Miniprotein binders against q9bqp7. Designs and how they scored, part 70

Target 1, 240 residues: q9bqp7
Amino acid sequence: VPQNWFPIFNPERSDKPNASDPSVPLKIPLQRNVIPSVTRVLQQTMTKQQVFLLERWKQRMILELGEDGFKEYTSNVFLQGKRFHEALESILSPQETLKERDENLLKSGYIESVQHILKDVSGVRALESAVQHETLNYIGLLDCVAEYQGKLCVIDWKTSEKPKPFIQSTFDNPLQVVAYMGAMNHDTNYSFQVQCGLIVVAYKDGSPAHPHFMDAELCSQYWTKWLLRLEEYTEKKKNQ

## First folded at step 6 (miniprotein)

Design w13
Fold by OpenDDE base, second read of step 7:
Structure w13 (fold): chain B 240 residues (1-240), chain A 103 residues (1-103)
Amino acid sequence: as target 1 above (240 residues)
Amino acid sequence: SERIKRLEELAKEILRLVEELEKITDDPEVLYLLDMAEILAEFALDAAKEGDLEEAEELLKWAIEYLEEAVEIVKKLGVSPEIIERLERVLEEAKRTLEELRK
């Protein structure tokens, strides 16, 4: 049990989406402060097994591609991910914020992959927006807050070259989503609450993306795990 | 001894199964399980060479358990049923062999 238990949901916020759908999605800039990001917390609190796996994978990739080849590969993966997120932001943004839709960004296999998910996405409330949990002292940048099949979700978009049909195959992504949810639910910049999460795994070949829906119960379970990771991070920082 | 030889053969079979699974998936969780199975099978070979047959058997048991989990995940990833059936057969044969060696 976490020593510093804090609820994922804010009882002071109504579960009812206030009918004032902001006509424009929120985009709060991330302020780089001394406050750790969700990603940093997760990276610094990986299990020995997770670290070992990643290091072994890295070593294998370096053996196959060489050091320079691996750097190029990682850079390309990063660039593809970035372009995918930019394309999604453009698609999900209201028409009036016509950033020149680079038509080239929309012709990706990843965008094709998520088309069936995008049909079920509506009521976009936030895009690439910073969240801060003031009490638990962490920050994050969430990809999207929108309704998926009529349920308000924090949506996290992931790219993969390999099928990830199970939420367990998404590693710490569920923790990331609930961390964003908990922060948003207690961030004063947001007037609404989210109770659900959605991880969407998009594929490079355009095959149908896998949606991993997280209901309130599953979110609560992962929230407990997130709190434990956050405590571990805090303890490690005190000992440095 | 004949027992040492059989344990070594079983370890080699497990390593072959690891290699086959590595060719069909790049799932990090599966790869982790495969890595664990590989390490355990290698340690089992070393234990067998050192004459610690009980340790070798235990290590091979754990390796097989990791492979079972790996195959179950791979099965869920939508790998060809034909490939899965082949892998499951090899795994079952490995388990039977281990049980025979423990007797």
Scores: ipSAE 0.013, ipTM 0.259, lowest interface PAE 8.2, mean pLDDT 86
Fold by ESMFold2-Fast, scan of step 6:
Structure w13 (fold): chain B 240 residues (1-240), chain A 103 residues (1-103)
Amino acid sequence: as target 1 above (240 residues)
Amino acid sequence: SERIKRLEELAKEILRLVEELEKITDDPEVLYLLDMAEILAEFALDAAKEGDLEEAEELLKWAIEYLEEAVEIVKKLGVSPEIIERLERVLEEAKRTLEELRK
């Protein structure tokens, strides 16, 4: 149990759209500040086992690819992930918000992988949008808030070049989602309530993406774990 | 050696349990824990083959800990009691095997 508990859901909000909601998805820019980001908190509070697994994965990849090959591999993974997110934002944005339509962004195996998921996504309310938890003092940049199969979700898009997603990111993905959810539910820039999460793992070879749906109960369970990570981060910061 | 062979067999048992759990659920937290257990078991297998018995033992201990956490989450996902009992039995056998191998 966290020492400083705070609820993930806001009793003053609903998940239904209201007349004051903008017709275009929200895209609040992330302002870099002294306030820690969700990713910073998670990175600084990795367990010794997580650090060991990450290092062993790196060593194995270097053994297979060489140092230069590993660097090229990781650079390509990063670039493809970036393009995947840009393509999804383009697909889900109204035409009037698009600066430029890049057909090449829409050709990746990752986009093919998520087609069946996108079929069930509608009512987009936020894309690549900043969230801040004023009480708990953290910030984040979420990928998407939209209805998935009729339920309003914080949606996180992940890429994997292998059948399995990156080890470190898979566990922390639920924590990222609920951290964004809790922040959004208490952020004055937003007026609605999100109670569900969705992690979508897309595959490079176009194999069907895996959707991992998190209902309100599961989100509440991960929220408690996020609060513990945030508490650990705060304690480490005091001692450094 | 006999001890190397036993450690290799335990690593393979853990990998089989990972595969079985993967067929039961696609919960993201469980899948993460299974990925960690699989990596640890694979490195334990490599360590055992190279004669690093102490490292193999530590890696298998960690793999089992991740599997224990995964099973506890799976219990809450509405999987049948019979499947849970089987998973717990296999996991307890793995723990006993590691304890018997000791040093």
Scores: ipSAE 0.007, ipTM 0.256, lowest interface PAE 9.6, mean pLDDT 80

Design w14
Fold by OpenDDE base, second read of step 7:
Structure w14 (fold): chain B 240 residues (1-240), chain A 103 residues (1-103)
Amino acid sequence: as target 1 above (240 residues)
Amino acid sequence: SERIKRLEELAKEILRLVEELEKITDDPEVLYLLDMAEMLAEFALDAAKEGDLEEAEELLKWAIEYLEEAVEIVKKLGVSPEIIERLERVLEEAKRTLEELRK
């Protein structure tokens, strides 16, 4: 049990989406402060097993591609991910914020992959927006807050070259989603609450993306795990 | 001895199965399991050469267990049913061979 238990949901916020759908999605800029990001917390609190697995994978990739080849590979993966997120932001943004839709960004296999998910996405409330949990002292940048099949979700978009049909195959992504949810639910910049999460794994070949829906119960379970990771991070920082 | 030869053959078969699985997935968890199976099979070969047949058998047992887990994950990743069926058959044959050698 976490020593510093804090609820994922804010009882002071109504579960009812206030009918004032902001006509424009929120985009709060991330302020780089001394406050750790969700990603930093997760990276610094990986299990020995996770670290070992990743290091072995890295070593294998370096053996196959060489050091320079591996750097190029990682750079390309990063660039593809970035372009995918930029394309999604453009698609999900209201028409009036017509950033020149680079038509080339929309012609990706990843965008094709998520088309069936995008049909079920509506009521976009936030895009690439910073969240801060003031009490638990962490920050994050969430990809999207929108309704998926009529349920308001924090949506996290992921790219993969390999099928991820199970939520367990998404590693710490569920923790990231609930961390964003908990922060948003207690961030004063947001007037609404989210109770669900969605991880969407998009594929490079355009094959149908896998949606991993997280209901309130599953979110609560992962929230407990997130709190434990946050405590571990805090303890490690005190000992440095 | 005939037993040593059979253990060596089984270890080589496990290593071949590892190589086949490595070609069909880049999943880090699966690759870890495969690395463990490979390492154990190599240690089993060394143990067999040293005449420690009991150790070799135990190592091969563990290698097979890692491969079973790997195949189950790969199955969930949507790999071709034909490939999975082939892998499962090879794995079952390996298990049977090990059981026969323990007797």
Scores: ipSAE 0.013, ipTM 0.246, lowest interface PAE 8.7, mean pLDDT 86
Fold by ESMFold2-Fast, scan of step 6:
Structure w14 (fold): chain B 240 residues (1-240), chain A 103 residues (1-103)
Amino acid sequence: as target 1 above (240 residues)
Amino acid sequence: SERIKRLEELAKEILRLVEELEKITDDPEVLYLLDMAEMLAEFALDAAKEGDLEEAEELLKWAIEYLEEAVEIVKKLGVSPEIIERLERVLEEAKRTLEELRK
């Protein structure tokens, strides 16, 4: 029950795909500016419990690894996630330059984990592409837009280092996906309509990744929650 | 003290619930909530051992809240009602034990 409700889907856009140069997936670069990103909005509107857990987790890790060890650990987790996304972009893109990347990137346990999901992914329309909601004033960088089992989805790839995944990136995943979806559906750089989401959690040990498919109704439910987080962010900015 | 021992027992009970729930589902959202509950229970054990009873109690309260959310999701995944009812009873008992300790 956000005060300034706005629809996730664009009534001016068709669900039917057009043959709009499908040879190369869109990759619009993210422009760094004063408009808040999806991740910033979510980070700035964490609950008191989430903030406390993050601080306690940091303290625990620092006690176990030391200050330098903690920095190394977090940098390594970030780099593994980045390499996983680079490998997926290479696999899903027909471009030769991306496939010329170090072959070791394509042999990780995370890539093995997602194999059963990748065989159901086709019709890639966007990879590592920027989205902006002109009316609601937020930006984001989505991982992938492609057909999963015949349905056009915003797909978000997540890595999980069992048993302790990074708290923030796991919990807010549905909100992140619908925020990207709503932005893309109202971004003039894109012409298609996305109504479904997919969150894929890949595991370091190669265990089968878990897909979470989000249909249009579920996306609409999470969209309301995202609007509330965005409203909270806007109010906090006014009071600062 | 007896209060420290009871807090440790409650934390261990929460950890057992996490382990049981991990065996009945691989849902990523549930696994996240279980990871949070496990971490909170471990922090609560440390706080209790250091004599920080108020912190231990608050951490256990949050651990129980995460487990309650996990059980609500698991209900929608087709787990038997008998298992769900048992889990909810154990969580409610844990919650009442915690409230009694917070006198």
Scores: ipSAE 0.008, ipTM 0.315, lowest interface PAE 8.4, mean pLDDT 79

Design w15
Fold by ESMFold2-Fast, scan of step 6:
Structure w15 (fold): chain B 240 residues (1-240), chain A 103 residues (1-103)
Amino acid sequence: as target 1 above (240 residues)
Amino acid sequence: SERIKRLEELAKEILRLVEELEKITDDPEVLYLLDMAEFLAEFALDAAKEGDLEEAEELLKWAIEYLEEAVEIVKKLGVSPEIIERLERVLEEAKRTLEELRK
């Protein structure tokens, strides 16, 4: 078990509103390098239980849909998720540059699903923005940083097709959120402190999205688990 | 068949518990853990229906782990005793279902 030398929150930063914060959300581009991404670390450190469950899910889906149907299904889920994130970035941008209605996304219901959540979102600070933890040496691309019901959050948008979501993306969602949070809190490109997380699961049928709010205490608990995954990744890399 | 019936009832009860707790608490970890337990219980049901009782047993063990974590957190949230009793009952049902799979 590694020692926790690296706090998730930066003691040099305030969690209080900063009047000098820019009105235009930050969008730092992700730079390719040898430093691992959050997604890579999580993928390479899955538990045996997660691996077995993913294989079981895959075999079940192939049984139901056939191999070609499974490929079409996964491609469609990927495209719907990508379009959903693009639509949300556009909606939340203060430039309000919504060019056209995404007819397919509106028909799927994902945008309808999140309407009640969006009413509680304001003060957007970052959208589709790169983060890097300078001392822990990992990078990520977060979806959104904004106030949710008055609290500044790292917000992660997820799509789900009832009854079963993509299993790999559900297991590590809290770890992904806190990894981005810790990186942003220690990234010199950002000046604010984030202490809360929000995972929003949107549904294809338009039923109300489920918000999963993570307070500072919960984020600290998941941060410890993220540090263990990062250490496991680093040790595996040394053994190559 | 009895094993399958118990897994079906367990999955449905976990789903109903998730729906009820969504009305009572906004604790994201509890809701996440219960949602994962429901998902795993459904996969255990699929495995059992296909005759893979070993896989069903392993998946149900994971569901129990999530339920145990949810119980621990819920007890600290000030949720009504009735809800805590229901969650503990579901956990006991899951453990009994696991023992039946081991037969």
Scores: ipSAE 0.006, ipTM 0.255, lowest interface PAE 10.1, mean pLDDT 76

Design w16
Fold by ESMFold2-Fast, scan of step 6:
Structure w16 (fold): chain B 240 residues (1-240), chain A 103 residues (1-103)
Amino acid sequence: as target 1 above (240 residues)
Amino acid sequence: SERIKRLEELAKEILRLVEELEKITDDPEVLYLLDMAEYLAEFALDAAKEGDLEEAEELLKWAIEYLEEAVEIVKKLGVSPEIIERLERVLEEAKRTLEELRK
């Protein structure tokens, strides 16, 4: 049990659209500050096994590709992920142009991979938007908040390069989603309640993406684990 | 060489198990544990190829721990006996591979 417990859901909020809500999806910019991001907290509290595995994966890749080849590979993975997120933001944004949308849809196997999932996504409320938990003192940048099969979800888009999986795409995704959810539910820049999560793993070769749906009960379970990681981060920071 | 082939086959079997379970269950924790086991098996393979059998043994022990955790979770879920049987078969193969590394 975490020492500094805080609820993930806000009983004063509803998941229903409010007439006063903006018609354009929210895109609040992430502010520079000393408050840790969700990503930083998770990176700084990896288990010794996770750290060892990540370093071993890096050494393996360096042996296979050389140091310059490894740098090129990691830069390419980062660029592909960035382009995938940009394409999804464009597709889901009401202000997209037809030419730009068509170009993005044709350029990536990852976009082909997610087509069957996008058919079930509607009612977009936030895209590439900052969240902050004022009480627990962390920030994040979430990918998307939208209805998936009629349920309002925090949606996190992930890319996978199987048969050479990027090990960090397997780490802590459910914790990331619930951390964003808890922050948004208590962030005054937002007026609605999110109780579900969705992790979408897209594949480079266009194979059908895998959706990992998280209902309210599962989100609550992962929220407890996130609070423990956040406490560990705070303790480690005092010792640095 | 035979140890290397065994580790390579084990890593491929774990990967196939992950792919099959993705079609049957959306439980992120089970899939996470299996992905971790697959990475550990691949790293054990790399260590064995470099002649570090002691490191390969330790990495495979960790892979077995992740597989055991996955078995415990799927037994508590209302999943089909076929899934449980396949996971237990992979776990048994991992334990057999570990025993061969110790010889």
Scores: ipSAE 0.008, ipTM 0.288, lowest interface PAE 8.4, mean pLDDT 78

Design w17
Fold by ESMFold2-Fast, scan of step 6:
Structure w17 (fold): chain B 240 residues (1-240), chain A 103 residues (1-103)
Amino acid sequence: as target 1 above (240 residues)
Amino acid sequence: SERIKRLEELAKEILRLVEELEKITDDPEVLFLLDMAELLAEFALDAAKEGDLEEAEELLKWAIEYLEEAVEIVKKLGVSPEIIERLERVLEEAKRTLEELRK
């Protein structure tokens, strides 16, 4: 797919704050349908090496923890990630009742890990919000859109256990971020332009989270790779 | 075993390199490639401990492919020559370990 036909940035949109922009963060619900999600596209277009690594990781974990132990571990990792996202949404939301629930969550290692990042986050525009690329026909649910150090970013919150992160959470993160960005920039439910990405990796032990900032040029490079994955998904679907 | 000891040291060196590069670069692709190389080196070590040298060889070959790609990207990023030299040294050690497994 020619990059010139499907740009990541919308030339009709400004990256400057608009006075008419809503002060309350947007939260458009995700409607599951036949249109593929970013996650589905990435899962269905994994390379042979990625598939092998995932299977090897599963086999090793099953050998170490047993079949039931592996199910418990996987379920626990999923729940910890979900709780972390819920806590962040509450912290960044202007609603008092949600923040009151977070007293115990604020003491978690993951929340402690991100404190220094959160002090640089302001101007929240969207939280846990659905995006759809009308022309390219894919959907997604992004974590957060906010200013990080003065730059409007699609922010993706990740959890990691040192020294071995959960493998499924590590390799397509930049593609996921730019896919959400491109969708939002071309989604009629949103009026603003996002040109930057931020992947924040939080640690269970409370060690300082690592921010991986993606400027406009890097986002454009990963957008090209995302378009290739989307094309591969579309071709595989046609041959079924 | 001499082969097992070399694989253990290789995995540790790749992990140290990941930790050092995390302080210098925020490029998610380089960090991903090095994480994958470390994981594959660990899997090769596990296979070797089980006596499956053919599988250890295949896994280490894939680790080398990830390291080679990481070297090419790091050179384009304009990071310090010292880091590039260290990464190239680890890649060379991985290739030597592979030759030892073939013997």
Scores: ipSAE 0.014, ipTM 0.330, lowest interface PAE 7.9, mean pLDDT 79
Fold by OpenDDE base, second read of step 7:
Structure w17 (fold): chain B 240 residues (1-240), chain A 103 residues (1-103)
Amino acid sequence: as target 1 above (240 residues)
Amino acid sequence: SERIKRLEELAKEILRLVEELEKITDDPEVLFLLDMAELLAEFALDAAKEGDLEEAEELLKWAIEYLEEAVEIVKKLGVSPEIIERLERVLEEAKRTLEELRK
């Protein structure tokens, strides 16, 4: 049980989006400060097994590709992910805020992969927006807040290259989503509350993306796990 | 050595179990756990070939732990009890084999 328990949901916020919600998705910039990010917390609190697997994978990749080849590979993966998120932001943004849609960004297997999910996405409330949990002292940048099949969700978009397991990113993804939910639900910059999460895994080959829907109960379960990771992080930082 | 051969056989058995689980679920969380188990089993094979039997055993232990978690989730997803029982038996046999090799 977490020592510093805090609720994921804010009882002071209504579950119903207020009719006054801005028609334009929120995009709060991430401020770099001393406050740890969700990603940093998760990275610093990986299990010994996870760390070992990543290091072994890295070593194998370096052996196969060389050091420069591995750097190039990593850079390409990062670039593909970035382009995918930029394309999604462009698609999900209102027409009036449509930056010049680089048509080339839309011609990706990942975008093709998520088309069936995008059909069920509506009511976009936030895109690439910073969240801060003031009491628990962490920050994050969420990909999207929107309705999925009529339920307001924090949506996290992931790219996967089969068979290359971005193994670690998928494992902590539920924790990341609930961390964003909890922060948003208690961030004064947001007037609404989310109760659900959605992880979407997009595939490079354009095969249908896999949606992983997280209901309020599942979110609550992962929230407890997140709190434990946050406590572990905090303890490690006190001992450094 | 006989020990190396047994570790390799155990790793192959784990990989077979992964393949069987992949056929019965499309759950992303389960698939992730299966990918981890597969990766660990492959690393265990590599470690065994390199003569690092202790590392191979540890990797196989972790692979089994991921499979245990995967089976528990699959069980909750309402997969056929008969399939689950079979998978659990195979998993228990793998655990026993690993324990025997550590001794």
Scores: ipSAE 0.016, ipTM 0.307, lowest interface PAE 6.5, mean pLDDT 85

Design w18
Fold by ESMFold2-Fast, scan of step 6:
Structure w18 (fold): chain B 240 residues (1-240), chain A 103 residues (1-103)
Amino acid sequence: as target 1 above (240 residues)
Amino acid sequence: SERIKRLEELAKEILRLVEELEKITDDPEVLWLLDMAELLAEFALDAAKEGDLEEAEELLKWAIEYLEEAVEIVKKLGVSPEIIERLERVLEEAKRTLEELRK
């Protein structure tokens, strides 16, 4: 079984936070590399149905907004998501955010959406930080590692509009989270072990964000699926 | 035509199943699968109204496949066996209806 060969959790690492953990959240920059990223693996192993759905969604949006309108819409969605992540990094960082930026964050529906979740987040260990699985040879950039309701989690922040502009992105989110987790647990730049995941879907209209908690068992199940996607990617690369 | 009406009825049944499943779980993978099934069923309704029956049938087939995957995940989440049995029965009936329409 692929999971038996490459476990998500590192048996040589402590499940307990140790005193040597940095007081400042880690932010390791993503180095340019030819080895695949988590997002590349997932994008290159989409099913025919997933590709078709994405294309049909694009065509529907183009019909509604026009080519220029679609381009502007998708650019705005991307920009909003980027601003949301930047805002969260600022909020969770030890450094205080500027007052004017704080006001802009409060005006954002997405930031309003996550307020109740942020109340349960503490002990931030990493923010916008690069991970690499040294044995399986893939890389990624995770959003956040912090305690959620007392459990250390890889936290992935997602934005959603109604209708959702990137519908398919939520499907692979559990795989993305466990891929980052497995990489971090086997990356020498990190000393702690993460066993839980959290996907937070924030809404543009300020509706309460939905937290999707993944315990160790669920993470192990999705890890098996991620390993299959990684194998599929590797096989496709051999045949290209 | 009668075939168009039956395709529209099937698409609406799929949309009802999506709504029912949304009330059962908040799992992100299930919610994404439900979004896909909803989108496909809406496209199938449009295709059926335009007389593109083969397109409508293909889209409904994919919608059912996504719903089957969603139900399989929901089964693992500890939802009532009675609810699961009802969902599986409705999905099997939808599959049979679609197979008949594809003749």
Scores: ipSAE 0.007, ipTM 0.319, lowest interface PAE 8.8, mean pLDDT 79

Design w19
Fold by ESMFold2-Fast, scan of step 6:
Structure w19 (fold): chain B 240 residues (1-240), chain A 103 residues (1-103)
Amino acid sequence: as target 1 above (240 residues)
Amino acid sequence: SERIKRLEELAKEILRLVEELEKITDDPEVLLLLDMAELLAEFALDAAKEGDLEEAEELLKWAIEYLEEAVEIVKKLGVSPEIIERLERVLEEAKRTLEELRK
């Protein structure tokens, strides 16, 4: 149980469309400063178990691929993930400037993988947009806020090569989603409330993506775990 | 020898459980937790083969924690009773293997 509890949902906000809502998705740029990001908090509060698993995974990959092969592999995974997010932003954006999309980005196996999920996505409200929790003092950059099967969600797009290359990042995904959600719900740059999350894992070979839907109750449970990680981060900083 | 055989059998059983659940559920968190448990069981086996029973014990305790979390999640998802029973059997075998390492 966290010592300093704060609610994930804002009782003064609604998840329903408002007449004052902008007609185009929000894309607020990330302002980097001393305020910690969600990913930094999670990275600096990894358990001994998570650190050990990551190190053992690295050692096994290096044994199989060599040091240069491992570096090339991890660089390639990063670039493919970046291109996947760029393609999704292009597909989901109604903006005039994105009409001339790069056809090559839209042809990847990852995009094929996610097609059946995209059919259920509508009402996009934010894309690649910065969030800040003004009270808890952390920032983040979320992928997407849109309706999935009629429910407004923070949507996090993930790529995976079978087998999964970075097991630990998948484990912390629910914490990332609820951290973004809590920040957005209390960020004055946004006017709506998000109560649900969606993690979508897309596959390089075009196999159907796996959606993991998080309802309000599940989000509340992970929010408590996120608050504990944030508290741990804050305590570590005070002792330095 | 006996401890090594038990760890070997446990790792294989967890792997079979992952393969079976992959056919039945698309929940990425459950599959991840089981993948983690399988990996830790393999590491425990490696440690035991090297004579490091203390490390093997620690790694297996860790695998048990992931198995317990996986059981809690599948119960909430309303997955079939047969799958829950299978997970509980594997968890119980892991706990018995841990007790055997401590003796």
Scores: ipSAE 0.013, ipTM 0.317, lowest interface PAE 7.7, mean pLDDT 78

Design w2
Fold by ESMFold2-Fast, scan of step 6:
Structure w2 (fold): chain B 240 residues (1-240), chain A 103 residues (1-103)
Amino acid sequence: as target 1 above (240 residues)
Amino acid sequence: SERIKRLEELAKEILRLVEELEEITDDPEVLYLLDMAELLAEFALDAAKRGDLEEAEELLKWAIEYLEEAVEIVKKLGVSPEIIERLERVLEEAKRTLEELRK
């Protein structure tokens, strides 16, 4: 158990919509400062085994592709992910807030992969929006908050090449989701409560995306693990 | 060399176990642990082929640890007891094999 344990859910908040909620999804810009981001905390607290494997993977890829080839490969993976997120934001935004739709973004294999998931998504409340945990002092940029099959969720969209996904993404993804959830639940820029998470893994070849739903109990379990990672990060910073 | 062959066989057994677990579940935490175990076993196989037996043994130890964590999660997902018993038996045999190889 973490030394500085703090609850993930805010008892003063409800997950139900109310009349004061904005009619368009929130998109609060991320303000960079000395407060650590969720991704930085996770990157700085990787296990010795994760660090070893990441270094060996990089060395192997550079040997096979060359330094320039490796740069191109990683740039392409990043660009594909960015375009996927841009397409999802466009699809989930109200029509009246969009100036233009890029038809090419809307017809990728990744977008085909998530079609069946998108049919169950409604009531979008936030898109590409910044969160800050005011007590625990960390920030993040979440992908989406919306109802999935009637439950309000923090939704994280991931891309994967078949058959093998990137090694670090799956386990740390639940930690990212609950970190964003806990931050949003205690961020004064938001008025509602999120208790569920959803990780959606989309595939380049258009095969059906895998939804990984996290109920409140599962989110509470991962929240404890996130608090341990945050504690590790804080201790490492004190000793630098 | 008998030790090199046994380390290679152990690495291949671990890779087979990863494949079996991937058929059982789509749980994201399990899939992450399986990816880690697969990479560790692949690097262990390469280390064994290079004659770096100590590195191979350490990497296989780590791979087995990740698989143990994966099986613990799978147990909570409601998989049949027969499958769990088989997985636990295979992991115990793998651990025993590794301890024997570590002199």
Scores: ipSAE 0.015, ipTM 0.457, lowest interface PAE 6.8, mean pLDDT 82

